VH-VL binders against Uncharacterized protein C28H8.2. Designs and how they scored, part 3

Target 1, 141 residues: Uncharacterized protein C28H8.2, of Caenorhabditis elegans (q09243)
Amino acid sequence: ANFISDPRSMFPKMVRTKNAFHFLQYFMGTFRRMFRNKTEMIEHFNYYDDQVKGTDCHIQEELDFARFKSYFDRYTRTHYNPEIRIIFAIMTKDSSHMTVEFHVTSQSWFGFEDHFHMIIRAVNDENVGWGVRYLSMAFNC

## First folded at step 1 (VH-VL)

Design b6 (framework fv_dalutrafusp)
Fold by ESMFold2-Fast, scan of step 1:
Structure b6 (fold): chain C 141 residues (1-141), chain A 120 residues (1-120), chain B 107 residues (1-107)
Amino acid sequence: as target 1 above (141 residues)
Amino acid sequence: EVQLVQSGAEVKKPGESLKISCKASGYRFTSYWINWVRQMPGKGLEWMGRIYPGDSETNYAGKFKDQVTISADKSISTAYLQWSSLKASDTAMYYCARDQYFETSGFDPWGQGTLVTVSS
Amino acid sequence: DIQMTQSPSSLSASVGDRVTITCRASQDIRNYLNWYQQKPGKAPKLLIYYASNLESGVPSRFSGSGSGTDFTFTISSLQPEDIATYYCQQYESYPWTFGQGTKVEIK
C-alpha cells in the first residue's frame, strides 16, 4: 500500500568490495535509484565522538560525497572506534517517511577494520510496525 | 510459509564422508544467507559458517574452515554441509538457519536439525 | 573471537515469576545481540533482535535491554511453555558467537 511495501527486499546482500567507501557510493546510488521521481530525499551525516560530536553534512552530489569521504578518511585515521551515522529521510506527499540510518565504525587492534551498519526504520501511519532492520559489514582497509 | 527442511539422521564411522542438506521453501532462496550451526550433545550452539546462494559466497568460522564445506544448489533451493572425513568429535546436532532479513538481523527460520553420530 | 558469557547457567522459578538472564560480551558489541529460545528436542527460535526488538509473533512478556557489553533478557511473568534454554548471540564481528545458554525450569 505504500511506496515501500517490503523494505527488506530493497537492499541486496552487502556489496563485495575491499573499499568501504565504494560500498557507501553503491548504497547511496542504489537507494536514490529506487526512489527516483517518487519522493523528496534529505540526507544527514552525524559524527559521534568526544572529539567530533554533532557534525552535520548534507549529501546532494558526487562532489559532496567526495568531501564527506575525505573527512571520514581523515577522522578514522586519527581515532579508534569512531562512529559516523548517515541518515536518509524520504518524505512523501502524505507525510509518510522512511529513515535509513547507516553507521560506519572504524576500529582496530592492529590496523583499521571498517564496520558498516545500516538500520532501516519506517515511520508512517501504515508502516510504523515495520520495525528495525539492519545490515553490517566489516573489513580491513 | 517460509521454512527450512533438513535431511534425516546419519550414523557414520570415522573416516567416512558425509553431505547433509537443508531445503528452503516459501521465499526467494537466492536472496538470503543460510547459516550452519552445530550443537554437540548437551552443549550450546556454535556458528560454523554461512552461504549466500545467489552467488555461492561463503564465510566460515576459523575453527571449521578446513573441516567442512558449505555449498548450495539454487536450482533446487538446497544448501549443503559436507565432510570429506568424519571424526568422532563431529558427533552433534546440525542446524541450518536463514538470516531473517539483511545480514546480521537474527536467524529465522531454523531447520529441524540433522543428528550426526560418528562412532566405532 | 568475541566471547559471550551468560548468567546464571540455570535457574528454577514459579509460574508468574519475573525471570532475568544476563549476557556479557568480552568486548563492545553495541546493540548487535540476539536472544533465542530452545525447547527440549527442538530447534532454537528467535525472540529478540538488535538487543531490544521483539520478534513478530513473540509474546510481549519477553523483553531485552542493554548495550555495549552488558545485556539483560527478561520474562515478566513465567509461563509453563517458557521452560527452555535461552541463548544470547553477538553479530558485531565474525565469527558469530553464542553464550553458553541459561536453562530455565519451573519449580
Scores: ipSAE 0.008, ipTM 0.519, lowest interface PAE 10.9, mean pLDDT 68

Design b7 (framework fv_dalutrafusp)
Fold by ESMFold2-Fast, scan of step 1:
Structure b7 (fold): chain C 141 residues (1-141), chain A 121 residues (1-121), chain B 107 residues (1-107)
Amino acid sequence: as target 1 above (141 residues)
Amino acid sequence: EVQLVQSGAEVKKPGESLKISCKASGYSFTSYYINWVRQMPGKGLEWMGRIDPSDSDTNYAGKFKDQVTISADKSISTAYLQWSSLKASDTAMYYCARGTYYYDSSTFDYWGQGTLVTVSS
Amino acid sequence: DIQMTQSPSSLSASVGDRVTITCRASQSVSSYLNWYQQKPGKAPKLLIYAASNLQSGVPSRFSGSGSGTDFTFTISSLQPEDIATYYCQQDYSTPFTFGQGTKVEIK
């Protein structure tokens, strides 16, 4: 088993933001580091068209950062008080790879709680540190 | 090695005040929460509240909010649980536990040995 | 507050048996569920965190599974030193809440 103990302790205690860059900055270092590694991040993402498959309330897409930002910003624009919680994290024993799943909850304008999940896969490079390689979003009804 | 060492057993009368302690060693005290958990004789576990020693921010379970005060002194790596006026219903074993530091969630990976508090007339 | 219900309240099994304990949350706690072991006269000890992750130093015969509202804790081959009360606990939101405990005894 290439796993270590719960890596969630590496991440901030609280994240409340409507800005996708700010959210990722808290968990992956700085916005500057993400921009610096943007080309590397993009070449490892699988791209899906923007077709939504909402037939069973679980739509999961592999996204580049620009599409992730578009979806995240739309979600937070229509909802109050978004809260981001880590629900799963796993890291290889050599600290080379990490997968983190986030649960995003917020209250709609009409009083209903709504949520979606995000999955981030990251790689730790000796030269640049942790960089995001894969972003995915899944929506729950 | 990580250790949480709690103060010794207490025997008190109703109406008396009490302050018990939990001294941490073997890790960075300000990097983890300290939680307090009550266990009444023959009963299960109840979370009372926690403190973030880095800024003394506290969170309490509603049932305990007006009954106890949680505090910490980071200069001596010690957390405290305090009652202004004890009741017989406060008779219980009290545990402190180290909590991991992430958004509004915490696993209790190390526990103190417990402090038995007996309140009787 | 999130209520945690454990089943059974107690069980008796033989050494080498597979023991299963269940825990149900009154609302979804995702994977924010921990399992603790408490031996008589001792403080609780963390065995499983985040529903299915084995705490460092804990024997591999202990395992956890589940997500959302329904969770299971298993001892694959019961040993004499496993006689204890086991508690589930949600750490999804404060106040953190525990199940009422399951007492495991040897027949």
Scores: ipSAE 0.006, ipTM 0.535, lowest interface PAE 12.7, mean pLDDT 77

Design b8 (framework fv_dalutrafusp)
Fold by ESMFold2-Fast, scan of step 1:
Structure b8 (fold): chain C 141 residues (1-141), chain A 121 residues (1-121), chain B 107 residues (1-107)
Amino acid sequence: as target 1 above (141 residues)
Amino acid sequence: EVQLVQSGAEVKKPGESLKISCKASGYSFTTYWINWVRQMPGKGLEWMGRIYPDDSYTNYAGKFKDQVTISADKSISTAYLQWSSLKASDTAMYYCARAPDYIWGSEFDYWGQGTLVTVSS
Amino acid sequence: DIQMTQSPSSLSASVGDRVTITCRASQTISSYLNWYQQKPGKAPKLLIYKASSLESGVPSRFSGSGSGTDFTFTISSLQPEDIATYYCQQYYSYPLTFGQGTKVEIK
């Protein structure tokens, strides 16, 4: 399974639900369960870092929120995908405790076109957020 | 063995209601999507919509959103496709098919045998 | 909606022949394409998923390739049991859409 080229191989049992809160909890819980600690997660993504070593490609650790929202608005207007709308709804909640950002490759299981990256990350939840944040930081391309 | 068994053929008149079924066995029913696909006589395949049985979350193709209702009863591992008022243009073979639970997967790995619905006067 | 166009609509070939079917999307779908086989009177069967991945239990003579808008399905050596209609299906965007089908017959 290659996390970088096909992130779906990393998330094969992800449940699709209309409940945004359950989607977020399942997603974050799965990441935390896959790695015993931060060191194991670093080691898992070390391969990606090695493959892009010496390139001039730098994937932003954090997308500008306005640009990210623009990408979602464009995508949801051209695509009927309620799962993407749920993720967008989570991100637009006016709550610092539930801001979600998830960083995936251009082969994203969200079905975005090449060179588009979606970020989902929990900023205030270290017990579930570490996996996702660490994955994003490993994408130094 | 994984199996999807659909209800038998139906012959109906325009204006009548109908509910057809797709009974799953051999796997955890609540962890797979059930999709409904229409095939009009001599024509190709059309995706109608899907349901995730654990929470009854549904997605519909726009043209079918107000034509049919998709539902599921997880206690008996059965999914349903329902019309409140049939039209002659609903004459078709209807298939149910399961798909694995992941965000961008729509691989219909197991299919029911089909239910033929004929609507005529 | 994304329109899927298959060519040819039908073909006749001999046992042992290499058969190629093309599927074209009206816009880019990356590699989010499946291929199904439907024999007369039966439900469809998944053969290829994600453009090029062979489904478990499917004979190796079946293969798929392509990305973006142009996709190809190949039967390397046609067998009598391969007489069927073949459909491509995109799952890049909702609603999920199928090609019109390609009917494969033996000469």
Scores: ipSAE 0.000, ipTM 0.524, lowest interface PAE 14.6, mean pLDDT 68

Design b9 (framework fv_dalutrafusp)
Fold by ESMFold2-Fast, scan of step 1:
Structure b9 (fold): chain C 141 residues (1-141), chain A 122 residues (1-122), chain B 107 residues (1-107)
Amino acid sequence: as target 1 above (141 residues)
Amino acid sequence: EVQLVQSGAEVKKPGESLKISCKASGYIFTSYWINWVRQMPGKGLEWMGRIFPGDSDTNYAGKFKDQVTISADKSISTAYLQWSSLKASDTAMYYCAREYSGYDLYYGMDVWGQGTLVTVSS
Amino acid sequence: DIQMTQSPSSLSASVGDRVTITCRASQSISDYLNWYQQKPGKAPKLLIYAASSLHSGVPSRFSGSGSGTDFTFTISSLQPEDIATYYCQQANSFPYTFGQGTKVEIK
């Protein structure tokens, strides 16, 4: 998939919703369809910067949606205005790559509900970034 | 309400270091880019670079790469622009500006600081 | 870098006149073009984003159009408070670049 010149043409419109988790699920579904293989998409899930903002846990390569939801529910119950970040690394045929960052936050002053935002970055000479809110998480806690 | 407040005017000599600040309030600081823009006396606007305070990711204009450092401290909602060694040619007004950039929506720099005047002379 | 060229560099018009400024990019920038107003001694203010979208709170007499390389900014009926320098800015690729500015004065 070519995300370098216009990543918006590859993704559905970002929608603010009362259920940020529903939009995340939709986005994950779109990624699976685009990349044919859910396992392949999950296997390329990682953090390039090797850091998890707002957590002290390790990141798992495999993203089990039910386990993710359990973690998300626990995290949002214990933190006010939580910041959650998920990063996917997408490799191209010629070994170049790009990073897709999910930014999800729970904030009452903006829209009364949780919001989901996505940052897409090409990590080559065509450096383009789109996004606004922060999401960091790990599955080992 | 949403605002960016910059530090006061500076008068420096060539070779001195300087760090100016841009303090955000009224919104979630970690959710928006902060841009730095230079305006030399009587001249137009020049984009220097930007930072995303949530993860400190930065983009610099090539002309300013290795001349300045952009940083942010999210614990006090403040962004910084720093020089290790000032030159007379750094004399200018410096603005910080908030930017919203999303997949389905690009919003220009919608909130600006009042500016910090930096004068460098011998 | 993408070069942004504005035309004219300055203009004088009467209150109530229709004022038009153009901005040309050296390569295609789709609709990633913003317009700003700067009054003497003050910070710039966003007027138009994404080539044609009016920023919240900005008077409806301001408008923008265009895509690709050619863009237009219009003030349908010039008011005294509109005396300022206007800048276009591309956000398609890094570094972001501004036009040289158009100074709008009253006759």
Scores: ipSAE 0.000, ipTM 0.517, lowest interface PAE 15.1, mean pLDDT 69

Design c1 (framework fv_bepranemab)
Fold by ESMFold2-Fast, scan of step 1:
Structure c1 (fold): chain C 141 residues (1-141), chain A 116 residues (1-116), chain B 112 residues (1-112)
Amino acid sequence: as target 1 above (141 residues)
Amino acid sequence: EVQLQESGPGLVKPSETLSLTCTVSGGSISSYYIAWIRQPPGKGLEWMGTIYYSGSTNYNTAVQSRVTISVDTSKNQFSLKLSSVTAADTAVYYCAKDYTLEFDYWGQGTMVTVSS
Amino acid sequence: DIVMTQTPLSLSVTPGQPASISCRSSQSLLHSDGKTYLEWYLQKPGQSPQLLIYEVSNRFSGVPDRFSGSGSGTDFTLKISRVEAEDVGVYYCMQSIELPYTFGQGTKLEIK
């Protein structure tokens, strides 16, 4: 149970890296893989759009793979020593969206979020650790 | 880093169901898909289908009515079942890691012969 | 289904000479994201296929620089600048823009 309570113990060293470059490469690659073909991507976005009908929400441009590289390049140019520790990144079991877990200082997080225009879901649970932030990439209100 | 190993019976009788297992080690299995690809002796490659660890599947329409791919996340195993086999199903069967829209790591392959 | 056609089906090359393999798709492999989803694989005798090139021209990790991919739309080429004995095998192109994923028939490369 104790090992299960620490998400880091569930994932290989590659996704636990302190290097923002390795993290963003893994993150971008995993997210691209969620949409393994053009037809599936269109169907998935239609499903997502349908789920948010009646709200002031829309699909994020972070789903543009070229934009991911642009944000990554910009972030690394301005931050020599990122104060971000990646713990893990996973896709949801239903493949509806990508969730990334960061353990970061609050000050550096807002800078990172601004560069990537991502939705943050705050989680307060002793089993997943204090100060953990979950990032969801699919739509924005 | 990711390793894949296929296993199953080497011989299956016509009209029976072929059952193969792919065991995965290394990497986060939630971050990629697993594909099954076959190769008849002396011929080219045919994609059979792909599965995500959640159980979501896509199948080649050529075999869709006979093929089922499933996953057992507790064992890090993916399985392929192909029903009503004939001699045309004789092939080497591979599982492959499906990441960033290409097959970057493949298992060693397992030979299946359909014969009486 | 997208049909992938390779030419030639076989070629024999003296070591140190260049080799060129062509692949044609029945539909454009260019996605709206600006990328073209065309891969090249090599299957050495008795071995599993291995990824050589992805997105037309990007070498996979560990692939020697004597391998290069080029092309756009429906016409693609894999070139080996100086063929070595270890390059013997069957080369396959594959499209991954839509399901089902489809492979070319394969091109067998032999040493003279």
Scores: ipSAE 0.000, ipTM 0.494, lowest interface PAE 17.6, mean pLDDT 66

Design c10 (framework fv_bepranemab)
Fold by ESMFold2-Fast, scan of step 1:
Structure c10 (fold): chain C 141 residues (1-141), chain A 117 residues (1-117), chain B 112 residues (1-112)
Amino acid sequence: as target 1 above (141 residues)
Amino acid sequence: EVQLQESGPGLVKPSETLSLTCTVSGGSIRSYYIAWIRQPPGKGLEWMGTIYNSGSTNYNTAVQSRVTISVDTSKNQFSLKLSSVTAADTAVYYCARGDFTYPLDYWGQGTMVTVSS
Amino acid sequence: DIVMTQTPLSLSVTPGQPASISCRSSQSLLDSDGYTYLEWYLQKPGQSPQLLIYEVSHRFSGVPDRFSGSGSGTDFTLKISRVEAEDVGVYYCMQSIHVPLTFGQGTKLEIK
């Protein structure tokens, strides 16, 4: 069960022509529209290994957690909702997929960086929960 | 490739409920939202409301008390119901699809609705 | 509600000549995320509206490069460098930053 209709058609375009920063721009565009209308605070992408098989272009990039957090900080400052939940799928090196949940909370609408708590939870077959200071993304072109 | 098609009655009596359906079809499988926009004869475009992939809705305040937008995900069909219609509701009604990359990038052909006794 | 005002409401041009349409919003369309939520749509006679430009200046797929959008804050412009017969129709600007989503009144472009 995905929270959005099957997003698979989005990933082939990304892996063929975009690097991880271009994907982040696209992801932020999606996030922006959802927060703009304030009707959905959960974004979910699900990614399967068979979608990228046969490519010979490989991009791996570690996203700066602080930069990623800065986008959420901007949205939480403009919206009085102390909880934001974002679900982001990431592919592992062995071609299995994982769902990463971002939980952002703040103690006030005008929260500073110190007032935001961000939890990234990776969910696999064992429902492992853990906090991460970074997000790694791996794509095939 | 993606197609949207509106359907419903061409004529509705005053004070009754207008019911329209938008069917989405095509080769694209992406997250999207559906907006309903109307255009009275000889006039401009008016947004009625939007339903998102989550099922959440936003409505134009001008019609908020009379309008309901819903979805049947098993049929990929989106419905607009507008109650207590008057001659002022006579318009071509469009459904349009937006996704998280492009706003309202695909529109249906529109269906003319006349409110008359 | 954000009010969108277009000028002119009607425009006649000779083929090959440029056309310019202005759109003014009653408040800024710049969001705190740094993006400006302004779109342009074209409705050809007897047809549904179609997306031309989004986020002020980005052309939608298949839109000819003779169309360009510019502007910031509350003042926006759509320009056609060389008008062709297929460009006839009504042009609408739209804001999508705040509900309710609102359109301008429309500008009718005709060929002389």
Scores: ipSAE 0.000, ipTM 0.511, lowest interface PAE 14.4, mean pLDDT 66

Design c11 (framework fv_bepranemab)
Fold by ESMFold2-Fast, scan of step 1:
Structure c11 (fold): chain C 141 residues (1-141), chain A 119 residues (1-119), chain B 112 residues (1-112)
Amino acid sequence: as target 1 above (141 residues)
Amino acid sequence: EVQLQESGPGLVKPSETLSLTCTVSGGSISSHYIAWIRQPPGKGLEWMGTIHYSGSTNYNTAVQSRVTISVDTSKNQFSLKLSSVTAADTAVYYCARQEYLYSGAFDIWGQGTMVTVSS
Amino acid sequence: DIVMTQTPLSLSVTPGQPASISCRSSQSLLYSDGNTYLEWYLQKPGQSPQLLIYEVSYRFSGVPDRFSGSGSGTDFTLKISRVEAEDVGVYYCMQGLHTPWTFGQGTKLEIK
């Protein structure tokens, strides 16, 4: 599969499932790998928070996947799969690290078309392979 | 912290256009949805419409044909225009922020401005 | 449009006693994400409305613990465990599920 090498193909799967949790599990590998250590997650969050200083975007990241899912579901509320669209995607990759940045539009439950970006960081561990280590969403971009 | 303040004429003649401004201070408007909500004397609250800083709007169908909400990002201002006013449009007009973290609830409100429609 | 109906429209309470306000929606406020989009606001005399509770039961920042919200589907309740003088005002429920956003008629709370 390796759909992470073609980020544009990811959201058709999310649209098909109509479930943000399934999309995150599918995209990010197994749920067990997504947040291995809360301390490690805090370090990754602080790094990317520093990178977005000075932006008007609201950054949402949580230590708990269920909280992150709640925020994601509240922002990306759609009654139809087609309401989530990728405007463009950027991928930076080397042998041990991958960062994928999506710029996405979604109709909020207010009836507006919102623009937001999502940053996903994955690491290729020696004995495990690729696993997601960090997920961030920036709102009102 | 973010504050909202309404301004505009307190008296408007029937058939004219009501124009109000909401000024945002204490923060950027780029992260905000701003709504206009009115309250006739002694009555309840009626949502009129919401605008995002990008200019996208959503209006209450009850006033949709007469209402226009706009944003001027250079002045940190949101404006409400309501055309063809009648005595039924006499109300206190509020601007309020809708916040995603609180499920779109109106978490910050202006002080309100009274508008009387009378000849 | 979703119609919000409050009962009672007015009540008077002795300080320190509990108060209860009901709100009924014309359709379920449960969304597909499992959340229910019902809010409570308080408008003190001569002041702007202020947010008390969002998503049925979550207290907004700074709201005292004596305020609690409960309910599901179409039936919701706001309770004040021990009413204080500063609680005087008009309470509104609101649905945040579908536009147009709609408020109840308001319930006026007065001290005896």
Scores: ipSAE 0.000, ipTM 0.536, lowest interface PAE 14.6, mean pLDDT 71

